# VH-VL binders against FYVE, RhoGEF and PH domain-containing protein 5 (Fgd5): the designs that were tried, part 32

Target 1, 194 residues: FYVE, RhoGEF and PH domain-containing protein 5 (Fgd5), of Mus musculus (Mouse) (q80uz0r647to840)
Amino acid sequence: RALVIAQELLSSEKAYVQMLQHLSLDFHGAVLRALENVEQEGREPLAQEELRQGLRELPAICDLHQGILESLEQRLGDCGEGQPQVADIFLAREQEFEHHAAHILQFDRYLGLLAESCLLSPRLATTVREFEQSSQGGGQSMKHRMLRVVQRLFQYQVLLTDYLNNLCPDSAEYDNTQSALTLISKVTDRANES
Below, E stands for the ipSAE of ESMFold2; O stands for the ipSAE of OpenDDE; V2 stands for 0.75 times the mean of E and O plus 0.25 times the DockQ between their complexes.

## First folded at step 18 (VH-VL; framework fv_rovalpituzumab)

Design rn6 (from rf5 with heavy chain N35H; at its last look DockQ between E and O 0.68; V2 from the best seeds 0.65)
Fold by ESMFold2, look of step 18:
Structure rn6 (fold): chain C 194 residues (1-194), chain A 125 residues (1-125), chain B 107 residues (1-107)
Amino acid sequence: as target 1 above (194 residues)
Amino acid sequence: QVQLVQSGAEVKKPGASVKVSCKASGYTFTDYGMHWVRQAPGQGLEWMGWINTDTGNPYYADDFKGRVTMTTDTSTSTAYMELRSLRSDDTAVYYCARDSPYYDSSGYHWGMDVWGQGTLVTVSS
Amino acid sequence: EIVMTQSPATLSVSPGERATLSCKASQSVSSNVVWYQQKPGQAPRLLIYGASTRATGIPARFSGSGSGTEFTLTISSLQSEDFAVYYCQQYNNWPYTFGQGTKLEIK
C-alpha cells in the first residue's frame, strides 16, 4: 500500500506545481504591472514596495516544488515495482524549505497588504479579479489560492504519515520518513506560531 | 458625477450588426472593468460579457461567443459592444455597467454600481 | 454555469406590509450574491452586495440574508417607490448569472 501512497504524493505534487506555476507566473506579473500603472498615475502606493517584496518568494516556492516533482518522477517513474524511496527528497532540501516557511510566516500579512492595496486601487482590484476569473480555478479568491500554497505542507504531513504507517518499521525508508516528518513538522509548527 | 451614456436606439434587419457605444465620465475609465448586459422585452437580465478597459481583454458569455466583439477606446473613455448576425430574438435593451469592487468585514465583493441608460435594439423584418 | 432561480415570479403586497423574495443557486456561491431593483424604464439599481450588506444610500427597510444556495431579500414596511422588479445575481464566478426576476406589485 506504500507504493500507492507514494504515487498519490507524486500526482498531487504535479497538480500543486501546475497551480504554483500559474500563480507565480501570471499573478505575480499581473500585480507588478498593476502597481506600475498606479505609480504612473501619481497616486500614493501604500505598502506597494512591501507587497512586492512579500510576493518575491513565490518563484522560489515554485522552484522548490518543481525540484521535488522532478525527483519524485525519477524515483517512481523508473520503477513500478519494489520499495519506493522518496523520503530523502525532502531531507535533502532543508534550506529550500526555509524559503517555504518564510512565505508561510508572512502569508496573512502579505494577503492583507494586497487586500488593502486593492481597496485603494480599483485598477489593482480589477487585475486581481481578472486573474481569479481567467485562471484554472473557478471562482476562487486570491486568499483561497494562497491558502492552497500553505495547505500543501499539512498535506505532506498527512501523506507521509499514511506512508510511514505502511512501511516496514525496521526499514531504512521508515527511518527516513520519520526524519522527513520531523522536518516538515518543524516548519509547520514555526509557521503556526507566527 | 459618475455617468455612463449610451448611444441611441437602433432598428436593424435580421443578419445585420449593431455597435452600441458607452461613454464614461466622472471617473478614471481604465480603473474599472465594464460589463454588457441585455434585457429582452418583458424578460430578465442576461450577462453578455466583460472587458478589461485598461488592456482591452474581453471575456464573452458562451451564448454570444463568435457573434459579439467588445472593445474600448481609452482616449475617449468609451466602451463598445458589437453584436453580429442579428436575429429577431436579439431585440432587447443593451446596458453597459461598471464593474466595481467592495470590501467589508467578510472580504471582497463585486457589483455593478453604475449603469448606462440602456440602448434599445429592435430586430425586425 | 450557475443557474439562479427566483420565486415567486410576481408578488402582490400592500403598502406598509413586508415582502420576502427568494433566490436559489444551482450550486454554492458562498455569500457572493447581489440584489438589484429595476423600476419601469430605468436601469437596475444595486441594493445589496455580499448577500446582506446594503449599498450606500439604500434605506434600512431593505435587508438581505442567506449563504450557499438559498438567499432572501426582505423589504419591511413597503413604500410606494418599492414596487419594481428585483433581480438576484451571483458574482462567485463568470459567467455572471441573474435570476429571472420577481415583480413586486400593489395588491
Scores: ipSAE 0.548, ipTM 0.832, lowest interface PAE 1.3, mean pLDDT 85
Fold by OpenDDE, look of step 18:
Structure rn6 (fold): chain C 194 residues (1-194), chain A 125 residues (1-125), chain B 107 residues (1-107)
Amino acid sequence: as target 1 above (194 residues)
Amino acid sequence: QVQLVQSGAEVKKPGASVKVSCKASGYTFTDYGMHWVRQAPGQGLEWMGWINTDTGNPYYADDFKGRVTMTTDTSTSTAYMELRSLRSDDTAVYYCARDSPYYDSSGYHWGMDVWGQGTLVTVSS
Amino acid sequence: EIVMTQSPATLSVSPGERATLSCKASQSVSSNVVWYQQKPGQAPRLLIYGASTRATGIPARFSGSGSGTEFTLTISSLQSEDFAVYYCQQYNNWPYTFGQGTKLEIK
């Protein structure tokens, strides 16, 4: 049963990373290009710089989850039918999860800045529209896509809890999974402090 | 003044290709996407596709996929629409139209606020 | 694709009277509907965006309403220049789709 849950974790991570890649690479890149054009035109509202800073976390978050995905694939591929080791994948990346905390804390602000910037730049508005209507995004709004980044941490809590409940309490993986859950909880709790 | 000026009328044989141009002026060309819409004689409007004038990425209606190519030349602020393998039922006035964003309390909205004068393409044997 | 259906196909109204044009979407398009006016031999003109907001320069007698799947364009008091074909269009999803149009003619 633990293996099945780990496989679900892997499967969902694959889908999540695909979404993140589109968000981090395509959307982020397009927005930066649009903003550069505005800068060339001599329009440099403070909001644009703040928007750049807000979106800066997306590549880091994407890198984090790509690493998690790669590790999951390796671990589950190597273990066969045996007990997988997946909890340490999260523990090894504790510092990288700080980017998630930043994303959560600044979520509403950056959405507002994005909207304001689109008012000032038809090019940016067009970019955002194109992204939102892309097939890769399933037609979801930018807000919803960014929200999914936050939601993934909660999904980890659910999946890892279920994973934990199917592990031997005397196993090292059990202890590590508890630690991983604590880590994720700390990150999500910071979001509530905002 | 913001305007779109299209190329002149075309007469083509079945199986031929036509390329219509749309020159933009009075605004930053790459700030706004461009739609292509056609209208057969006595018929309604038909959306053909949209192109991001900044990136050059086009999006086509399914009915035209494989036969249509939308491109832009940013140096001349001109959008192009090429339709291949022409048939008699492709006879229509073809319009380019600027894609303009609007913002209100409910969010972002879009409309074709500037239209070219249209280009009549006649396909006949 | 989302199908936009306009009704009636032809509407005959006298000058000074109220005209009501309907547009129905095959699925919800929120408020992402545009209305265009087209006169013979001319390109379409943007009237309403966001289902209910008049474009710049559009007279106050034009109004739009609706959300989801049902939309209405209303002309409160028809002027001679208002007799034309009107199209609704959704911009909720690719591909953009137009209604088949309503011809507003003088009674």
Scores: ipSAE 0.748, ipTM 0.905, lowest interface PAE 0.5, mean pLDDT 92
ESMFold2 (binder alone), look of step 18: mean pLDDT 93; pTM 0.939

## First folded at step 19 (VH-VL; framework fv_rovalpituzumab)

Design ro1 (from rm4 with heavy chain Y103W; at its last fold request DockQ between E and O 0.78; V2 from the best seeds 0.72)
Fold by ESMFold2, look of step 19:
Structure ro1 (fold): chain C 194 residues (1-194), chain A 125 residues (1-125), chain B 107 residues (1-107)
Amino acid sequence: as target 1 above (194 residues)
Amino acid sequence: QVQLVQSGAEVKKPGASVKVSCKASGYTFTDYGMNWVRQAPGQGLEWMGWINTDTGNPYYADDFKGRVTMTTDTSTSTAYMELRSLRSDDTAVYYCARDSPYWDSSGYHWAMDVWGQGTLVTVSS
Amino acid sequence: EIVMTQSPATLSVSPGERATLSCKASQSVSSNVVWYQQKPGQAPRLLIYGASTRATGIPARFSGSGSGTEFTLTISSLQSEDFAVYYCQQYNNWPYTFGQGTKLEIK
């Protein structure tokens, strides 16, 4: 049961990284290109510079999860190893989870900055519209897409809890999984209470 | 004055193709997407697709995929729509219409606020 | 895709009367509805966006309301120039879809 749950972690992480790559490369790149064109044709508002800086969390979150995925693929590629060992993959990246906390805390501000920038730039508004309408699940708002970024942490809590319940309590992996759950919960609790 | 001016009426036989042009003036062409909408005689409006005028990326309604091609020429601020394999039920007025953002207290909205004069395409069977 | 259904198909009214035009979506479109007016031989004219916000230059006798799946265009005191065909359109998702139109005729 533990191995099956670890393989679910891997498969769901692969899907999540693909979603993050779309957001951090396609959306972020399209916004930057649109803002560059506005600068060539007019004044740069201070809100647009804040938007550039605030959106930087998406590439950082993508980098974190690409690393997690790579490590999960290496660990679970040796299925004959018996009990899986995946919890330390999360523990090794504790500091990088700060990008998720920053995203949670600044979520409404990022949406407001984007809306203000779209008001000032028809080209940016058109760029965002194309992204919203052209992606799978067309018509999802930017709010829904950015909420998917944080939903992964809650999914980790569910998966790692189920994983923990299927490990031998005396194993090192059990202890490491408890520590990983504490790490993930600390990030979600701290952000929710701030 | 913001304006969209379309090419003139066309008469075609079934199986032929038609290419309608739409020239924009009075605004920055690449700032707004362009819709194509048709209307059969005495009938309602039907959306055919949308094109990003800056990148040239087109998006087509399912009923027209495989038969329609939308393009732009940014140097002339002109959008084009080509419909292939014409049938008698393709007889319609074809419009280009600018896709424009609007804001109110509830948020952002989208409307076709500038329309071309329409191009009648007649397909005789 | 989202189907927009207008009723009635034809509405016969006298000048000075109130007209009420209905538009129903097959699924929720929030407030993402536009109303257009079209006279014979002319392109459509934008009236209302966001279900309820009049476009610039549209007379105050035109008003829109609704959210979710049901929307209404009301013309409070009909003028001779208001006899035309009216279309609702959703912009919640591509493909954009239109109602079949309501023809407003002189009684």
Scores: ipSAE 0.613, ipTM 0.886, lowest interface PAE 1.0, mean pLDDT 86
Fold by OpenDDE, fold request of step 21:
Structure ro1 (fold): chain C 194 residues (1-194), chain A 125 residues (1-125), chain B 107 residues (1-107)
Amino acid sequence: as target 1 above (194 residues)
Amino acid sequence: QVQLVQSGAEVKKPGASVKVSCKASGYTFTDYGMNWVRQAPGQGLEWMGWINTDTGNPYYADDFKGRVTMTTDTSTSTAYMELRSLRSDDTAVYYCARDSPYWDSSGYHWAMDVWGQGTLVTVSS
Amino acid sequence: EIVMTQSPATLSVSPGERATLSCKASQSVSSNVVWYQQKPGQAPRLLIYGASTRATGIPARFSGSGSGTEFTLTISSLQSEDFAVYYCQQYNNWPYTFGQGTKLEIK
């Protein structure tokens, strides 16, 4: 049963990484290009820089989860039908999860700045429109897509809890999974407070 | 002034292809997406697709997928629409139209505020 | 796709009178509706966006209203140059879709 849950973790991570790649590589790049145009015109440079800083979290978060995905693939490939070892994948990346915390804390400000920048830049507005209407965007608003980034952490809580409940309590993996859940909870608590 | 100027009328045989050009002036070409809309004689307006003029990424209406190609040349501020495998029912005036964002108290809005003069494409045996 | 339906197909009105044109969407499009005017041999001209906001240069006699699935274009006092075909269009979702048009003619 633990193996089945780990496989679900892997499959959902693949889908999540694909979504993040679209955000971090396509959307992020396009927005930065549009912002350069706004900056060249000398309109609200400080606000634009703040928006750029907020956007930097997307590539970082994408890198984090790409690493998680690669590690999950390797670990599940190596264990065969045996006990999976996946909890330490999260623990080894504790510091990187701070990017999620930053994303959560800056979420509202980011959206506000983006809206203001769209008012100033038809190019940026067009970029956001394309993102929302495209198949990769699923016809969902930018806000909804950015919320999905945060929602993955809550999915981790659910999946890892289920995983934990199917482990031997006296195993090292059990203890590590508890630690991983604590790690994720520290980040999600910020989301609940914001 | 802001304007879109399209290429001249075309007469084509069934099965042929046509490529219509749309040259933009008076504004930054890559700041706005471009729509293509056609109108058969005596009929209404039909949206064909949209292209991001900055990235060149097109989005086609389902009815035209596989048969239409939209492209841009940023160096000349020109958008192109190629329609292949022409049929008699493709006879229409084809328009390029700028997709512009607007803002009011209700939020973000989009409208085709600048139109080309239209290009008549006649498909006949 | 979202279907836009205009009514009536033809509207006959005398100069100086009020004209009311209807546009209905097959599903909610919020306020994401545009109205265009088209005269013979010309490209469409933007009149209203956001269901109720007049574009730059559009006379005050033109007004738009509605939200969700029902929209209306009103011309308070028809001028000779107002006789044309009018189209509504939704931009809530791709693909963009137009109504079939209402021909406003002189009574």
Scores: ipSAE 0.797, ipTM 0.934, lowest interface PAE 0.5, mean pLDDT 93
ESMFold2 (binder alone), look of step 19: mean pLDDT 95; pTM 0.961
OpenDDE, look of step 19: ipSAE 0.789; ipTM 0.929
ESMFold2, fold request of step 21: ipSAE 0.568, 0.570, 0.592; ipTM 0.867, 0.863, 0.880
ESMFold2 (binder alone), fold request of step 21: mean pLDDT 95, 95, 95; pTM 0.961, 0.961, 0.961
OpenDDE, fold request of step 21: ipSAE 0.790, 0.785; ipTM 0.932, 0.932

Design ro2 (from rm4 with heavy chain D62Q, light chain N92D; at its last look DockQ between E and O 0.82; V2 from the best seeds 0.71)
Fold by ESMFold2, look of step 19:
Structure ro2 (fold): chain C 194 residues (1-194), chain A 125 residues (1-125), chain B 107 residues (1-107)
Amino acid sequence: as target 1 above (194 residues)
Amino acid sequence: QVQLVQSGAEVKKPGASVKVSCKASGYTFTDYGMNWVRQAPGQGLEWMGWINTDTGNPYYAQDFKGRVTMTTDTSTSTAYMELRSLRSDDTAVYYCARDSPYYDSSGYHWAMDVWGQGTLVTVSS
Amino acid sequence: EIVMTQSPATLSVSPGERATLSCKASQSVSSNVVWYQQKPGQAPRLLIYGASTRATGIPARFSGSGSGTEFTLTISSLQSEDFAVYYCQQYDNWPYTFGQGTKLEIK
């Protein structure tokens, strides 16, 4: 039963990484190019540099989850058909989860900076419009797309809780899974403080 | 003087192709997306698609995918729309229209604020 | 896709009178509606964006209202140059869609 939940963690992580790659490689790259053109024209307001800094969190979040996916694939492939052991994958990456915390804490500020920068740059406004409208599911606001980035942490809480409930309480994996849940909860609790 | 100037009227046979040009002047061409909209005689307006004039990335309405190609030439500030495999019901006036952002107290808005004069394409046997 | 339905198809009104044109969306588009005016042989002209905000240079007699699914364009004292076809368009989502138009003609 625990193995089934661990496999669901793997399959959902694969889907999440694909979403992050689209957001962090395609959208983020296009916005950076638009900002670079504005700055080369001598229009470098402080807000544009702060926006550039905040957008750098997306590639870092993508790198974190690519690493998690690779580790899950290694642990749960054919060679990993023994008892699942996945909680340490999260524990090993505690510092990297700070990119999620930074994104949550600065979320509304970055949306405001993006909106302000679009007022000053029709090219940036056009870039944002294109990406909002280009998805198969129709136009999704930038707010909704950025919220998906952090929604995964709540999904981890659900999956790891179900996983924990199907482990022997005396096992090391049980203890590690409790620690992983504590780690994820600390990151999500920062959102509740804002 | 912000304007869009389109190529002249065309008469085509069914099965042929047509390529309409739209030359922009008076603004930075690559800062704004470009829409293509058509209007059959006595009918309303129909959106055909949108192109990012900076990157050349086109997006087509479903009914035109596979038959339409939208391109740009940034060196001449010109957008192009090519419609292939023409049918008699493709007879219409074809417009280019700039896609412009607007801002007010309620947020972002988008409107086609600058239109070309239109290009009549007649498809007849 | 979002269907925009305009009514009436034709509206006959005398100069100096009020005209009210209706536009209904098949689903909520918030306030993401544009109104255009089109005279014979001319390209459409932007009148209103955001359902209610007049574009630069549009006379105050033009006003728009509505949100969600129901929208109106009102011309409060018709001038002879106002007799044309009027289109609503939503920009909430691609594909952009237009109403079929309301022809405003002199009575």
Scores: ipSAE 0.595, ipTM 0.882, lowest interface PAE 1.1, mean pLDDT 86
Fold by OpenDDE, look of step 19:
Structure ro2 (fold): chain C 194 residues (1-194), chain A 125 residues (1-125), chain B 107 residues (1-107)
Amino acid sequence: as target 1 above (194 residues)
Amino acid sequence: QVQLVQSGAEVKKPGASVKVSCKASGYTFTDYGMNWVRQAPGQGLEWMGWINTDTGNPYYAQDFKGRVTMTTDTSTSTAYMELRSLRSDDTAVYYCARDSPYYDSSGYHWAMDVWGQGTLVTVSS
Amino acid sequence: EIVMTQSPATLSVSPGERATLSCKASQSVSSNVVWYQQKPGQAPRLLIYGASTRATGIPARFSGSGSGTEFTLTISSLQSEDFAVYYCQQYDNWPYTFGQGTKLEIK
C-alpha cells in the first residue's frame, strides 16, 4: 500500500510539473516580455516591479519540483516491489520550499497587480489571453492555475499522510515522513497568515 | 480615428493562393490581437483565426489549418492573411477585426470592435 | 467547438414594436457572448459584449441578457435602421464561433 501511494505521488508529480513548466516558462516569460513594453511606456513602474517580484518565485518553484520528480523517478524505479524511500526527497529541499512560502504570501498582491496591469495595458491583456487560450488547461483562469501551485502542497500533506499511515512505525522512513509533513505544514501555514 | 483598411477584391483560380492585407491606424497596432473572419455570399460569419500582433504567434481554426497563414508587419501596422489551395467554396468576403479587451463588473471580455471594410475573394474556373 | 444556435432564422416585426432574439450555446460560456449587427454590404458592428454590456454609441433600446447557455438580445422599440441581420458570438474558448444569424425584417 505504501508503494502504491508513492506511485500516486510520482504520477501526480509528473502532471504537476508539466503544468508548472507551462507557468514558469511560457506564462512567466510572456508576462515579463509584455511588462518590458509597459515600462517603456512609463506606466506604473513600481507596480510592475512588484509584479515581477511576485512572479519571480515561479521558476524557482519549478526547479524544486523538477528535482523532486527526478528523485521520485529514480527512487521508485530502483526499488522494485520493496519499500521505497521518498521522504528524504522533501527533507533535502527544505530551503527551496521557502519559494512556496513567498508565493503564498505574495499571491493576492501579484494577482491584483496583474489584473490592474491588464486593465491599463491591452497588450498585457492580450498576452494573458493568448496564454489562457493556448493552454489545454480546461479553461481555468490564470488565478486558478496559480492556485494550483499552492494546492500542490496540500496534496503533499494528504499523500504523505496516507503514506505515513501505511509505514511501519519503527522504520526510519516513518520518522522521516513525519519530518517531511512537518516541513510542508510550516509552509502551508503561511496561507493562513496571508 | 481608429480604422482597419483592407486590400482590394481578388479573383483567383482554383488551386491558387490569395493574400489579403489589413492596415491598422489610429491606435497602437501591437496592443491588440487581430482576428480574421470570412463570410460566404448570403451566409453567416466564420472565424478563421487570431494572431498576436506583438509576438506574431497565430492561432488557426481547425478547418483552415494547413491552408492559412497569418502574419504581421509591425513597421507598417499591417496584418496579412494568406489562404492557399483555393476552392470555389472559399469565395467570400474576408474581414480583419481587432480583438479588444473590455472590463466590467463580471470581469474581462473580448469583442471585435473594429472591422475592416472586407475583401471579396472570388474563386472561379 | 462550441455551437451557437440563433432563433428564429427570420423575425418579422413592425416599427415601434419589441424584438426578442435568442442565442443558445451547446455548452456553458458564462457571460462570454457578443452581439453584432450587420447591414447589407457592411461589416458587422459591435452591439453588446459580456452578454449584457452595450458598446460605446449603441442606443439604449438595445439590451442583452443571459448566462450559461441561454442568451437574448432585445430591441425595445424598433427603429427603421434596426432592420438587419444579428449575430451572436462566444469568446469563452477558441475557436470563436458565431450563430447562424437572425434576420430582422419589417412586418
Scores: ipSAE 0.758, ipTM 0.910, lowest interface PAE 0.5, mean pLDDT 93
ESMFold2 (binder alone), look of step 19: mean pLDDT 94; pTM 0.961

Design ro3 (from rf5 with heavy chain N52H; at its last look DockQ between E and O 0.84; V2 from the best seeds 0.73)
Fold by ESMFold2, look of step 19:
Structure ro3 (fold): chain C 194 residues (1-194), chain A 125 residues (1-125), chain B 107 residues (1-107)
Amino acid sequence: as target 1 above (194 residues)
Amino acid sequence: QVQLVQSGAEVKKPGASVKVSCKASGYTFTDYGMNWVRQAPGQGLEWMGWIHTDTGNPYYADDFKGRVTMTTDTSTSTAYMELRSLRSDDTAVYYCARDSPYYDSSGYHWGMDVWGQGTLVTVSS
Amino acid sequence: EIVMTQSPATLSVSPGERATLSCKASQSVSSNVVWYQQKPGQAPRLLIYGASTRATGIPARFSGSGSGTEFTLTISSLQSEDFAVYYCQQYNNWPYTFGQGTKLEIK
């Protein structure tokens, strides 16, 4: 049962990384290029610099999950007959999860800054339109797309809780899974306090 | 004066290609996407695709993928649409149309506010 | 892809009367509908965006309403210049799709 849930964690992580790559490599780069043109044409509002800095969280979140995916592939590719051990993959990356906390804490502010910047720049609006329409499931707002970044943390809580329920309570993996759940909850709880 | 001026009418044989130009003036060409829309005689409007005029990234309707190429030349503020392997049912007026953002209390909207005059392409044996 | 269906295909009315044109989407497009007017030999003209907001320079006799899958264009007190073909178009997502048109003609 534990192995089945660990395999589900791997397959869903692969899908999540693909989504993140589109957001962090394609969208982020396109917005930064569009913002550079606005700077060249006039005084940059402080709001646009805040938007730039907030958008830098997306590549960092993508890097985090690429590492998680690589580790899951290594661990589960070799676990034909043994029990899985995956919880430490998350524990090893505790500091990198701060990028998720930063994204969550400023989420609504960055959506507002993006909308305001699009009002001032048809080029930025056109770039955002291209991204929204070129992705699978096109037509969803940027709010919905950015929410998918956050939803993974709650999915981890569900998957790791189910995983925990299928481990021997006195195993090291049980203890590590409890610690991983605490780590993920700490990140999500910091968002709730803002 | 904001306008889009298209190249002149064309008569082609089946199997040939046609390239229609669309020159923009009176606005910053690279700020807006460009649509291509066609209309067969006596028929409705059919979207062919959209191109990001600054990057040149094109996106095509499924019915035209493999036969259409959309490009831009930012130095002349001109968009191009080439349709290959022409068939008789490709006879139509071809329009370029600027994709413009609008904003109201409900958010962002998009509309084709500036259209070229149209280019008639006739495909006959 | 989202299919836009207009009705009626032809609407015959007299000048001074009211015309109501219908547009139905095969799935929800929220309020992401535009209406165009096209006269013979001319390119389409943008009338309404966001289902209900008139574009600049469009007379107040044109009004739009609807959301989700059902949309209407209403023209009150028809003028002679209003006899044309009218298209709805969704911009909720690519591919952009148009209704087949409603021809508004003099009775």
Scores: ipSAE 0.584, ipTM 0.870, lowest interface PAE 1.2, mean pLDDT 86
Fold by OpenDDE, look of step 19:
Structure ro3 (fold): chain C 194 residues (1-194), chain A 125 residues (1-125), chain B 107 residues (1-107)
Amino acid sequence: as target 1 above (194 residues)
Amino acid sequence: QVQLVQSGAEVKKPGASVKVSCKASGYTFTDYGMNWVRQAPGQGLEWMGWIHTDTGNPYYADDFKGRVTMTTDTSTSTAYMELRSLRSDDTAVYYCARDSPYYDSSGYHWGMDVWGQGTLVTVSS
Amino acid sequence: EIVMTQSPATLSVSPGERATLSCKASQSVSSNVVWYQQKPGQAPRLLIYGASTRATGIPARFSGSGSGTEFTLTISSLQSEDFAVYYCQQYNNWPYTFGQGTKLEIK
C-alpha cells in the first residue's frame, strides 16, 4: 500500500511539473516580455516591478519540483517491489520550499497587480489571453492555475499522510515522513497568515 | 480615428492562393490581437483564426489548419491572411477584426470592436 | 468546439414593438458572449459584450442577458434602423464560434 501511494505521488508529480513548466516558462516569460514593453512606454514602473517580484518565485518552484520528480523517478524505479524511500526527497529541499512560502504570501498581491496591469495595458491583456487560450488547461483562469501551485502542497500533506499511515512505525522512513509532513505544514501555514 | 482598411476584391481560380491585407491605424497595432472572420454569400460568420500582433503567433481554426497562414508586419501595422488551395466554397467576404479586451464587475471580456470593410474573394473556374 | 444556436431564424416585428432573440450554447460559456448587428453590405457591429454590457455608443433599447448556456438579446422598442441580422458569439474558448444569425425584419 505504501508503494502504491508513492506511485501516486510520482504520477501526480509528473502532471504537476508539466503544468508548472507551462507556468514558469511560457506564462512567466510572456508576461515579462509584455512588461518590458510597458516599461518602455513609461507606464507604472513600480507596479510592474512588484509584479515581476511576485512572479519571480515561479522558476524556482519549478526547479524544486523538477528535482523532486527526478528523485522520485529514480527511487521508485530502483526499489522494485520493496519499500521505497521518498521522504528524504522533501527533507533535502527544505530551503527550496521557502519559494512556496513566498509565493503564498505574495499571491493576492501579484494577482491584483496582474489584473490592474491588464486593465491598463491591452498588450498585457492580450498576452494573458493568448496564454489562457493556448493552454489546454480546461479553461481555468490564471488565478486558478496559480492556485494549483499552492494546492500542490496540500496534496503533499494528504499523500504523505496516507503514506505514513501505511509505514511501519518503527522504520526510519516513518520518522522521516513525519519530518517531511512537518516541513510542508510549516509552509502551508503561511496561507493562513496571508 | 481607429480603423482597419483591407485590400481590394480578388478573383482566383481553384487551387490558387489569395493573400488579404489589413492595415490598422489610429491605435497601437501591437496592443491588440487580430481576428480573421469570413462570410460566404448569404451565410453566417465563421472564425478563421487569431494572431498575436506583437509576437506574430497565430492560432487557426481546425478547418483551416494547413491551408491558412496569418502574419503581421509591425513596421506597417498590417496583418495578412493567406489562404491556399482555394476552392469554390472559399468564396466569401473576409474580414479582419480587432480583438479588444473589456473589463467590468464580472471580469475581463472580449469583443471584436473594430472591423475592416471586408474583402470579397471569388473562386471560380 | 462550442456550438451556438440562435432562434428564431427570422423574426418579424413591427416598429415600436419589443424583439427578443435567443442564443443557446452547447456547453456553458459563463457570461462570455457577444452580440453583433450586421446590415446588408456592412461589417458586423459590436453591440453587447459579457452577455449584458452595451458597447460604447449602443442605444439603451438594446440589452443582453443570460449566463451559462442561455442568452437573450432584447430590443425594447424597435426603430427602423434596427432591422438587420444579429449574431451571437462565444469567446469562452477558441475557436470562437458564432450563431447562425437571426434576421430581424419588419412586420
Scores: ipSAE 0.796, ipTM 0.929, lowest interface PAE 0.5, mean pLDDT 93
ESMFold2 (binder alone), look of step 19: mean pLDDT 94; pTM 0.959

